# VH-VL binders against UPF0598 protein C8orf82 homolog, part 30

Target 1, 218 residues: UPF0598 protein C8orf82 homolog, of Mus musculus (Mouse) (q8ve95)
Amino acid sequence: MWPPSGAVRNLALVLARSQRARTCSGVERVSYTQGQSPEPRTREYFYYVDHQGQLFLDDSKMKNFITCFKDLQFLVTFFSRLRPNHSGRYEASFPFLSLCGRERNFLRCEDRPVVFTHLLASDSESPRLSYCGGGEALAIPFEPARLLPLAANGRLYHPAPERAGGVGLVRSALAFELSACFEYGPSSPTVPSHVHWQGRRIALTMDLAPLLPAAPPP
Short names: E, the ipSAE of ESMFold2; O, the ipSAE of OpenDDE; V2, 0.75 times the mean of E and O plus 0.25 times the DockQ between their complexes.

## First folded at step 11 (VH-VL; framework fv_ficlatuzumab)

Design v6 (from v1 with light chain S92K; at its last look DockQ between E and O 0.55; V2 from the best seeds 0.00; counts 0 for: pae E 2.9 > 2)
Fold by ESMFold2, look of step 11:
Structure v6 (fold): chain C 218 residues (1-218), chain A 122 residues (1-122), chain B 107 residues (1-107)
Amino acid sequence: as target 1 above (218 residues)
Amino acid sequence: QVQLVQPGAEVKKPGTSVKLSCKASGYTFTSYWMHWVRQAPGQGLEWIGEINPSGGYTNYNQKFKGRATLTVDKSTSTAYMELSSLRSEDTAVYYCAREPGWGYRYYGMDVWGQGTLLTVSS
Amino acid sequence: DIVMTQSPDSLAMSLGERVTLNCKASQSVDTYVSWYQQKPGQSPKLLIYWASTRESGVPDRFSGSGSATDFTLTISSVQAEDVADYHCQQYKDYPLTFGQGTKLEIK
């Protein structure tokens, strides 16, 4: 999946997998109504985040760049309060929950709830990754040693806030840009073993791998 | 062009009920919460409750639980508030106000009706 | 219930003066606060939500600030048309509650 040279030649397989593997209409038989209030003092809403880090209503008919939520304050509030869904409601279909005042905002994901979209400008030695449209308000230090290229799906991952699952997806376009920095060694024939960053050769720690099981239990 | 139209006044005797209407136009009725808020003469604003027109879900101020009933008619884009067991202290202007729902994620009661003055007296 | 307490109850200002209206919550409401303007004989009009975000069409002389329990609405240069009652409102938790209002007048 990750070639040993140059630009990532197999990025098209990752994009094609994302397009066919994650349907917006869903294959889960979940019954809900947007804005339901099954008990007093709450509202419930249902959301979806795609592999580009774009947030949608789960039942939106069109899910693309034009129709995603873009309001900075909303996105920052939503993702800053994101946690694993342990509410006893919709846990199988919506693994994450954002508690925003009166609102229980259920979230399901194409891949990960955190999707890094940009490498933010900083001094040349301390860059940050931003996620899910939040700019600097949703950003984390870039840790090149902890990048995790995953051979099974051809995708790239990075540490994310623990409350949001600890691991985030690097958006395909950004992953393609970063792939130019990878080096493959004899002990890593199908995935890189090192990353070259700012003149440094850094061994990949692989410490995120246990957080990314192949598939959840059925 | 977005508007909420309410009748101007209602007069009722104590112990009776009233059903106030709020006709919405110029927007997708089922995409916004509808709130009811009252204002007694010379007093501040008091929240009564809210209704989601899409599924009829409601949340009430506990002070009005058992007396206030919020309903909608989606076919006419009309919200209703029924208040029973009226008392003289229920004399107030009653507003309907919409709040952006799940598709908009902008907050606040952004459009208000003109209000209905309910007078409860003998 | 979360009590929202506004101060002052009323004030009179000269045109062009800077006006600060205060609103205090009885417990933290994070930034879940909105401000409404109610001119005499009219229904409320939304000015500010999320404590500091101006609603579309609201003049930039209106600004909101604060978090947790202490909130302010500031009018940087008061105009004659700003004569109104001003209400803060929390929407962090049910029931939704409003402050008692502050009446702004021109002297």
Scores: ipSAE 0.489, ipTM 0.778, lowest interface PAE 2.9, mean pLDDT 86
Fold by OpenDDE, look of step 11:
Structure v6 (fold): chain C 218 residues (1-218), chain A 122 residues (1-122), chain B 107 residues (1-107)
Amino acid sequence: as target 1 above (218 residues)
Amino acid sequence: QVQLVQPGAEVKKPGTSVKLSCKASGYTFTSYWMHWVRQAPGQGLEWIGEINPSGGYTNYNQKFKGRATLTVDKSTSTAYMELSSLRSEDTAVYYCAREPGWGYRYYGMDVWGQGTLLTVSS
Amino acid sequence: DIVMTQSPDSLAMSLGERVTLNCKASQSVDTYVSWYQQKPGQSPKLLIYWASTRESGVPDRFSGSGSATDFTLTISSVQAEDVADYHCQQYKDYPLTFGQGTKLEIK
């Protein structure tokens, strides 16, 4: 009677590597040339998105409203195809990649690659947040309960497409507008607990908090 | 004014090589891709290749690989296409055309040279 | 290679008529399509890029549409000056490829 060899089910704890939302802070200045073709049949370009949601060439000397990309079709094409950079190239410096036809468009950001710029149809039953200048074409449902005010940096965040990191920055101007709807409790004067939206008092879920890097310890 | 200037015509014998020029003016030469496209008499357009003047990066139509060589002279804002082992079938008008590319202006070959007629005859 | 097929090969239209030129890709090219006008003895001129965006200086009577595999260039009211060969091009993938062209004539 051979004792049953207890198959130790190695519960491979699939450590769900908490896909920490890849922070855009590419530290290392990497060498590149705009429009380089390191491999046959490819073109590589390098972009930067600021905290206002403006898209630039990374090497642009001046990054302002005049020099940012404004073409709606371009922006829609670019951001609709945005994904984390797993290309094996420039992953640390450009954590996001947009594949557009023949082009590999590497993207780094100041905070988040998705920056919400406008609240669309605010008076409707289904308001939407538009991002990165894409108008209605780059918009997601507005979820006021899921707004995340981060005390550490004073910024406001909202859910974003998963392919683009799952968390988007609300630009300062829009954040300011939305902040008028925040309710602060006596226990936490710096962090709102509720948002008043369309006549409803809604508790903030703070569910995005784990996705954001913990504020560096003071 | 933005323009691409090409020589009018070249006549070559089979088996020889030709180097066609395309002089760019009126814009930043290194900011645009330069394409070469040919058109045989009564035929459609055929893409030969492209070069980025900024870095010298090239992509070729495999049909011309090994025979076509694209180069640029930044100092003169001139693009060159060399085609070797010429055949009668290479008789065509050869165009250079700029493309703004994704990083600059959006899409298509927006400026063309007037073309060079290459005649390959014995 | 992505093959671009234009139709018809040629057409003759009366002045003021609506013209429709078709271009079909052998596989999806998204919206990475350009249209060119080539008048007799001249170099091609860009009309439309990104399938539907009109190049600067191109008359409003020209319009492009389509996505994926099927694309159309429309001239709402053909003019005498529109006599030309029209070429579609894909620039989604290498090699870049053109259609065989459509010849537009006026009756």
Scores: ipSAE 0.858, ipTM 0.937, lowest interface PAE 0.6, mean pLDDT 93
ESMFold2 (binder alone), look of step 11: mean pLDDT 92; pTM 0.949

Design v7 (from p6 with heavy chain Q62K Q65K; at its last look DockQ between E and O 0.53; V2 from the best seeds 0.00; counts 0 for: pae E 4.7 > 2)
Fold by OpenDDE, look of step 11:
Structure v7 (fold): chain C 218 residues (1-218), chain A 122 residues (1-122), chain B 107 residues (1-107)
Amino acid sequence: as target 1 above (218 residues)
Amino acid sequence: QVQLVQPGAEVKKPGTSVKLSCKASGYTFTSYWMHWVRQAPGQGLEWIGEINPSGGYTNYNKKFKGRATLTVDKSTSTAYMELSSLRSEDTAVYYCAREPGWGYRYYGMDVWGQGTLLTVSS
Amino acid sequence: DIVMTQSPDSLAMSLGERVTLNCKASQSVDTYVSWYQQKPGQSPKLLIYWASKRESGVPDRFSGSGSATDFTLTISSVQAEDVADYHCQQYSDYPLTFGQGTKLEIK
């Protein structure tokens, strides 16, 4: 009577690697050349997005409204194809990648690669947030309940396309406009608990909080 | 004024090599890709290759791989194309043309040289 | 290699007529298409880039359209100075490729 060999079901704990939203950390200056071709039939370019949602060449000496990319077709093409950089190249320094035809466009950001710049159709039943200067072509539904004011840095965040990290920054000017709708409770004078939108009082869900880096310990 | 200047004509024998020049002026030479395109008599355009003057990176049409060599002299803002093992079929007008690329803007070849007629004859 | 096929090979039009030139890619090239005008004995001149963007200095009578595989260059009212060969090009993938060209003549 041979005892039944207990098949130890190795529960492969699928460690759900919490896809920590790749933050644009100030990484070490890497060496690159704009338009380099490290492999045949490729071109690599390197870009930077600021906290206003302006797109620049990373090595631009001046980064301002004059030097930023403004072409709508380019911006739409670029940001619609944005994804996390898993290319094995420059992943630490440029955490995002936009593949456009024969070109690899590496992107780093000041905060988030998606920066919401405008609220579209604010008076409509279906307002949208436009990002990175893409107008209506780069816009997602506005979800006021999911606005995340972060006390640690004083910035406002909103859900963004998952392929672009899932969380976007609301630029300061727009954040200021939206802040007029915030309700602060007596228990937390620095962090709003509700937003008033289109005559409704809406509780903030704070569901994006786990996706953002914890404030450095004081 | 932005311009690309090429020699008018070259005559070569089969089996020899030719080095064609393209002198750029009126713009930042290193900010644009330089393309080489040829056109045989009565035929369409054929892309040979490209070079980024910044860094010297090149891409070639496989048809010309091993025979075409693209180089640049930054000091003189001049691009070169060397074509070896010349054949009668290489008889064509050879153009240089700049492309801004994504680093500047998404454009095609916006400025062309006047072309160099290469005649390969015995 | 991506093959660009232009149609027609040649056409003769009367002054003031609308001209339509077609370019078909063997596979999707998104909007990475340019159009060039080449007058007799001259180098090509860029007319359209990104399938539909008109190059600076190009007359308004020229327009480009299309996406993926099918592209069109339109001249709304052909002029005598429009006599030329027209070339489409894809720059979506290497090698860059041109169509065989379309010859436009005036009757």
Scores: ipSAE 0.886, ipTM 0.949, lowest interface PAE 0.6, mean pLDDT 93
Fold by ESMFold2, look of step 11:
Structure v7 (fold): chain C 218 residues (1-218), chain A 122 residues (1-122), chain B 107 residues (1-107)
Amino acid sequence: as target 1 above (218 residues)
Amino acid sequence: QVQLVQPGAEVKKPGTSVKLSCKASGYTFTSYWMHWVRQAPGQGLEWIGEINPSGGYTNYNKKFKGRATLTVDKSTSTAYMELSSLRSEDTAVYYCAREPGWGYRYYGMDVWGQGTLLTVSS
Amino acid sequence: DIVMTQSPDSLAMSLGERVTLNCKASQSVDTYVSWYQQKPGQSPKLLIYWASKRESGVPDRFSGSGSATDFTLTISSVQAEDVADYHCQQYSDYPLTFGQGTKLEIK
């Protein structure tokens, strides 16, 4: 997929390390029971989102397209109320929390809690990216200049709502489609410098790089 | 077919206790919360409490001040509500109703029992 | 406790008329409101959840709307089988609470 870039790895490692405390991944397994009620006025549930933007119960034995949650209103409610987990409960293992009425819904993720799955209205002057199965109700403006190809993992990222960590993953199928628009410079054949979008040649800003974890050493 | 079956009536004297049953069938008992709701004659609906059959977790309306106890028997898919220190004001129809737990797509008490009429006479 | 206040308390309608039932919460409950139909002598039946989502098998003449504190159940063309009490219910916070009900009858 995307080989590691050597030219920027030391700066990216420093910046990504300073941002590591805000990343999605939990550091240890923790014990819980789905539907637990540690306080009389709450129910607690534990969820996982994969790199394709599919939402599951965290303890589900089978995680695939057939078993993921698909109900639009549930997904929109879940992700629209998602915020960093500052509840004092399960923060290390579940960095995000969705507060839905009397439900505390903890979320951990394979990569990012926001995973862009579709490009809506791609022919319009205002195309949008939708995420996590929410269609138009979970969509933001597409910003081609802010696409970030990350050579360390071969994945593509895009700005996401600040409450959900500020950066989202572009699902691999969509990333493949968008990669056809990339232009590579002669001095950096593995990292694109520009994107061509709707007849315009746009320089990639790379401004999302500090929000992502450092690449492993080469 | 999904069903919640309750006895039709029970008669008790003030100061005693009653244990009402709700037999579930046609679905995975442990995937839904079970609620208990009562309705006095000519009155509205009043929530008593809920129980999660998989973990046994309960939440109660504090109005019942420790008089209500919710339990389940997973082997028979049966929910129970015990109400102690009965008063004439406890005369009501008592419903059980299920609500989707984790892994289900909606919130709401989607299936109700037919209710048990509890009469507390003195 | 969150108080759910329904209006009107009762009404009588001719067949085919549009009816609007209101429910007001004493504080914001976002969209965590359900509506139930209770026919005479029967247990409640879920009609609407999340303020506006119709339960499976509910006729499309029933619709719900609202958010925060003000909620509406609409029956676009009332039928004879719609004679019932209608209850709103919040599930945003404990204890779960119901409105006092609205009785619908045919004239």
Scores: ipSAE 0.323, ipTM 0.706, lowest interface PAE 4.7, mean pLDDT 86
ESMFold2 (binder alone), look of step 11: mean pLDDT 92; pTM 0.948

## First folded at step 12 (VH-VL; framework fv_ficlatuzumab)

Design w0 (from v2 with light chain S92K; at its last fold request DockQ between E and O 0.59; V2 from the best seeds 0.00; counts 0 for: pae E 4.0 > 2)
Fold by ESMFold2, look of step 12:
Structure w0 (fold): chain C 218 residues (1-218), chain A 122 residues (1-122), chain B 107 residues (1-107)
Amino acid sequence: as target 1 above (218 residues)
Amino acid sequence: QVQLVQPGAEVKKPGTSVKLSCKASGYTFTSYWMHWVRQAPGQGLEWIGEINPSGGYTNYNQKFKGRATLTVDKSTSTAYMELSSLRSEDTAVYYCAREPGWGYRYYGMDVWGQGTLLTVSS
Amino acid sequence: DIVMTQSPDSLAMSLGERVTLNCKASQSVDTYVSWYQQKPGQSPKLLIYWASKRESGVPDRFSGSGSATDFTLTISSVQAEDVADYHCQQYKDYPLTFGQGTKLEIK
């Protein structure tokens, strides 16, 4: 988890940077080369999606808003073809694949491969959540009743396409905005029971909880 | 300025081998795939194969598998294509062409060498 | 192998006319198609990639369209400098394959 800038910056930032840099650019249990072709008629690339829904080459030294992939057509193609990695290659380290023409694009995630970044048409009767920079082309109906705040990691989740794991992460900035709509019971200060949306009081279903295993590894 | 420089012509006898060169400049050599494409007189373009200069990975058109060998020298930013057991039908212009390999995967071959005319005759 | 078939084989046009060049794939190549211009005595030059995106520096009279198996290159108002062979190419699957070309002439 990336800590906020400012507080405990001298030690926590240095330690987090050291750990992150080693796992992202240093020692890895799995070896690969970007653009490898270990067998005829294919190319293999390795990607990472962060908790903000930004896509990077897995071995990029700098991972921030400036360096993430932004091409709409590429992002839509990448994420629309995403599925679980059952290729027999890198399954433990890269749980997802995007099969794009000649390319096997392996994906690992900070949390989930689908990260919702924007709420589209929020004042309409049918608002939509867009993910991973794809705008309307990567968007699904917003289902406020199925929002799942997970106390174990402090993150917010929402249904996502089944081929991409069925559950997506709500980006932290959007999650804080939506969490303001939560209602808590008097005996449950950390477990909301309802969400208030467009003048309606909606009971949270919690039906996504069985789909989320223990907190993902750092 | 990005460019790919190839020698202008080679003349070879049937049954021999040739090693064609393609010297790249003006860009990061290991960030682009290098392709080899040929064009026989009066004919269209025919893809021979590709090489990833970073790891040396290759993919070949099956038609040339066993006769064509693609290599690179990263220290000189030079790609090579060796073609063995030459026949008169191998007479063609041989181009090298780069393709963006990292960052964007849906690009074409954006820079081409001027081509080497290989003539195979007895 | 995916065969790319271009039509017509050749075309003679008056200056300023609209030109449509066709390319058909033997199986779906999604949008993984590029178009190249090859002027007499020169190397191919990339015009269009990903079926419809114009390469930097290519005049806006050139446009590409299509998906799956049927693709077109359109020149909205042909100029004398457009005399060339035009090749389509798929890069969906190996081996990469080119169409046989269309020769464009003026007059």
Scores: ipSAE 0.455, ipTM 0.761, lowest interface PAE 3.3, mean pLDDT 86
Fold by OpenDDE, fold request of step 15:
Structure w0 (fold): chain C 218 residues (1-218), chain A 122 residues (1-122), chain B 107 residues (1-107)
Amino acid sequence: as target 1 above (218 residues)
Amino acid sequence: QVQLVQPGAEVKKPGTSVKLSCKASGYTFTSYWMHWVRQAPGQGLEWIGEINPSGGYTNYNQKFKGRATLTVDKSTSTAYMELSSLRSEDTAVYYCAREPGWGYRYYGMDVWGQGTLLTVSS
Amino acid sequence: DIVMTQSPDSLAMSLGERVTLNCKASQSVDTYVSWYQQKPGQSPKLLIYWASKRESGVPDRFSGSGSATDFTLTISSVQAEDVADYHCQQYKDYPLTFGQGTKLEIK
């Protein structure tokens, strides 16, 4: 009766490296040329997205509504392909990359690369949240319970596509509109605990909080 | 008016080199890619290469095996294509064409030169 | 290299007829396709970019459609001035490649 060899199940602790959402850190301006080809068969371009969700060329002298990109097809193409920059190039200065055909489009952001701009009316039970001027083509289901008001900076966040960092900024105008639905408790007058949506009282989950950089210690 | 001006024709012998010019006017030369495309008689279009006049960056069709060299003179807003080791098969109309780039509109080649007829004959 | 194949090679149409020109890519080129018109003895002229966007000054009778591998240029009502060679181009990847062209004639 040979004793059963206890198969030591090596529980490979898959250390889920909590991919901390890459923050757009204001790193030093690197030298580049728009349309450079450091390698054969490539074009590199450099972009910036502001807190309003407007996309610019990074080296644009003026960044305003007039100079931002507005072409829907371009915006959809650009943001639908957005991912963290692991190219080995400009990773610190441009933490995001959009591969569009033969082009490498490096992106830095003011806060988050995904900026929610509008609530889209849906015939469906749940509205959709559109981002970066992409209309219906760049929209995700609105999840009111997962709204994250951050007291440290006074900004509002919502879940975003994982490929784009998992957390998006709600632009100020939209955040203001949504704030009318917030319920504040007596224990925390500055941070809402609930949101009233479609006649329902919904508790905020705050599940995005670990994905955001901790407020600098006072 | 936006214009690309090319010489009308060049005649060369096999084994020699030719340098074709393309003079740009009416727009910011350094803000557009310049392409070179050729068309043999009765044939389709063949892309040779592109150059970014701002930085001098180039991409080539490998079919030309390094025989093509693209350059620009910013001071005169002129693009050049040099083709070496000419063969009879290089007989074609050679076009320069600009492309609005910069990752925004992904335009095609929106302005073309009139083309230069290159004849390679003994 | 991405091969662009146009069909038909040539066609003759009557004035006012609908013309359909096809372009097939050997692999997906998304919507990175342009169409050019080349009249006899002239340089190519851009008609369509992004597979479906008309270049400025191009008549409304021209339209582009398609995605991935299959693309179409349509002339809703062909005119005498539309006699030309038509070329599709992909610009998704290097080298840039053109179709062999389609010759449009009027009967």
Scores: ipSAE 0.894, ipTM 0.954, lowest interface PAE 0.6, mean pLDDT 93
ESMFold2 (binder alone), look of step 12: mean pLDDT 92; pTM 0.951
OpenDDE, look of step 12: ipSAE 0.889; ipTM 0.951
ESMFold2, fold request of step 15: ipSAE 0.274, 0.371, 0.364; ipTM 0.696, 0.723, 0.724
ESMFold2 (binder alone), fold request of step 15: mean pLDDT 92, 92, 92; pTM 0.949, 0.950, 0.950
OpenDDE, fold request of step 15: ipSAE 0.893, 0.894; ipTM 0.953, 0.954

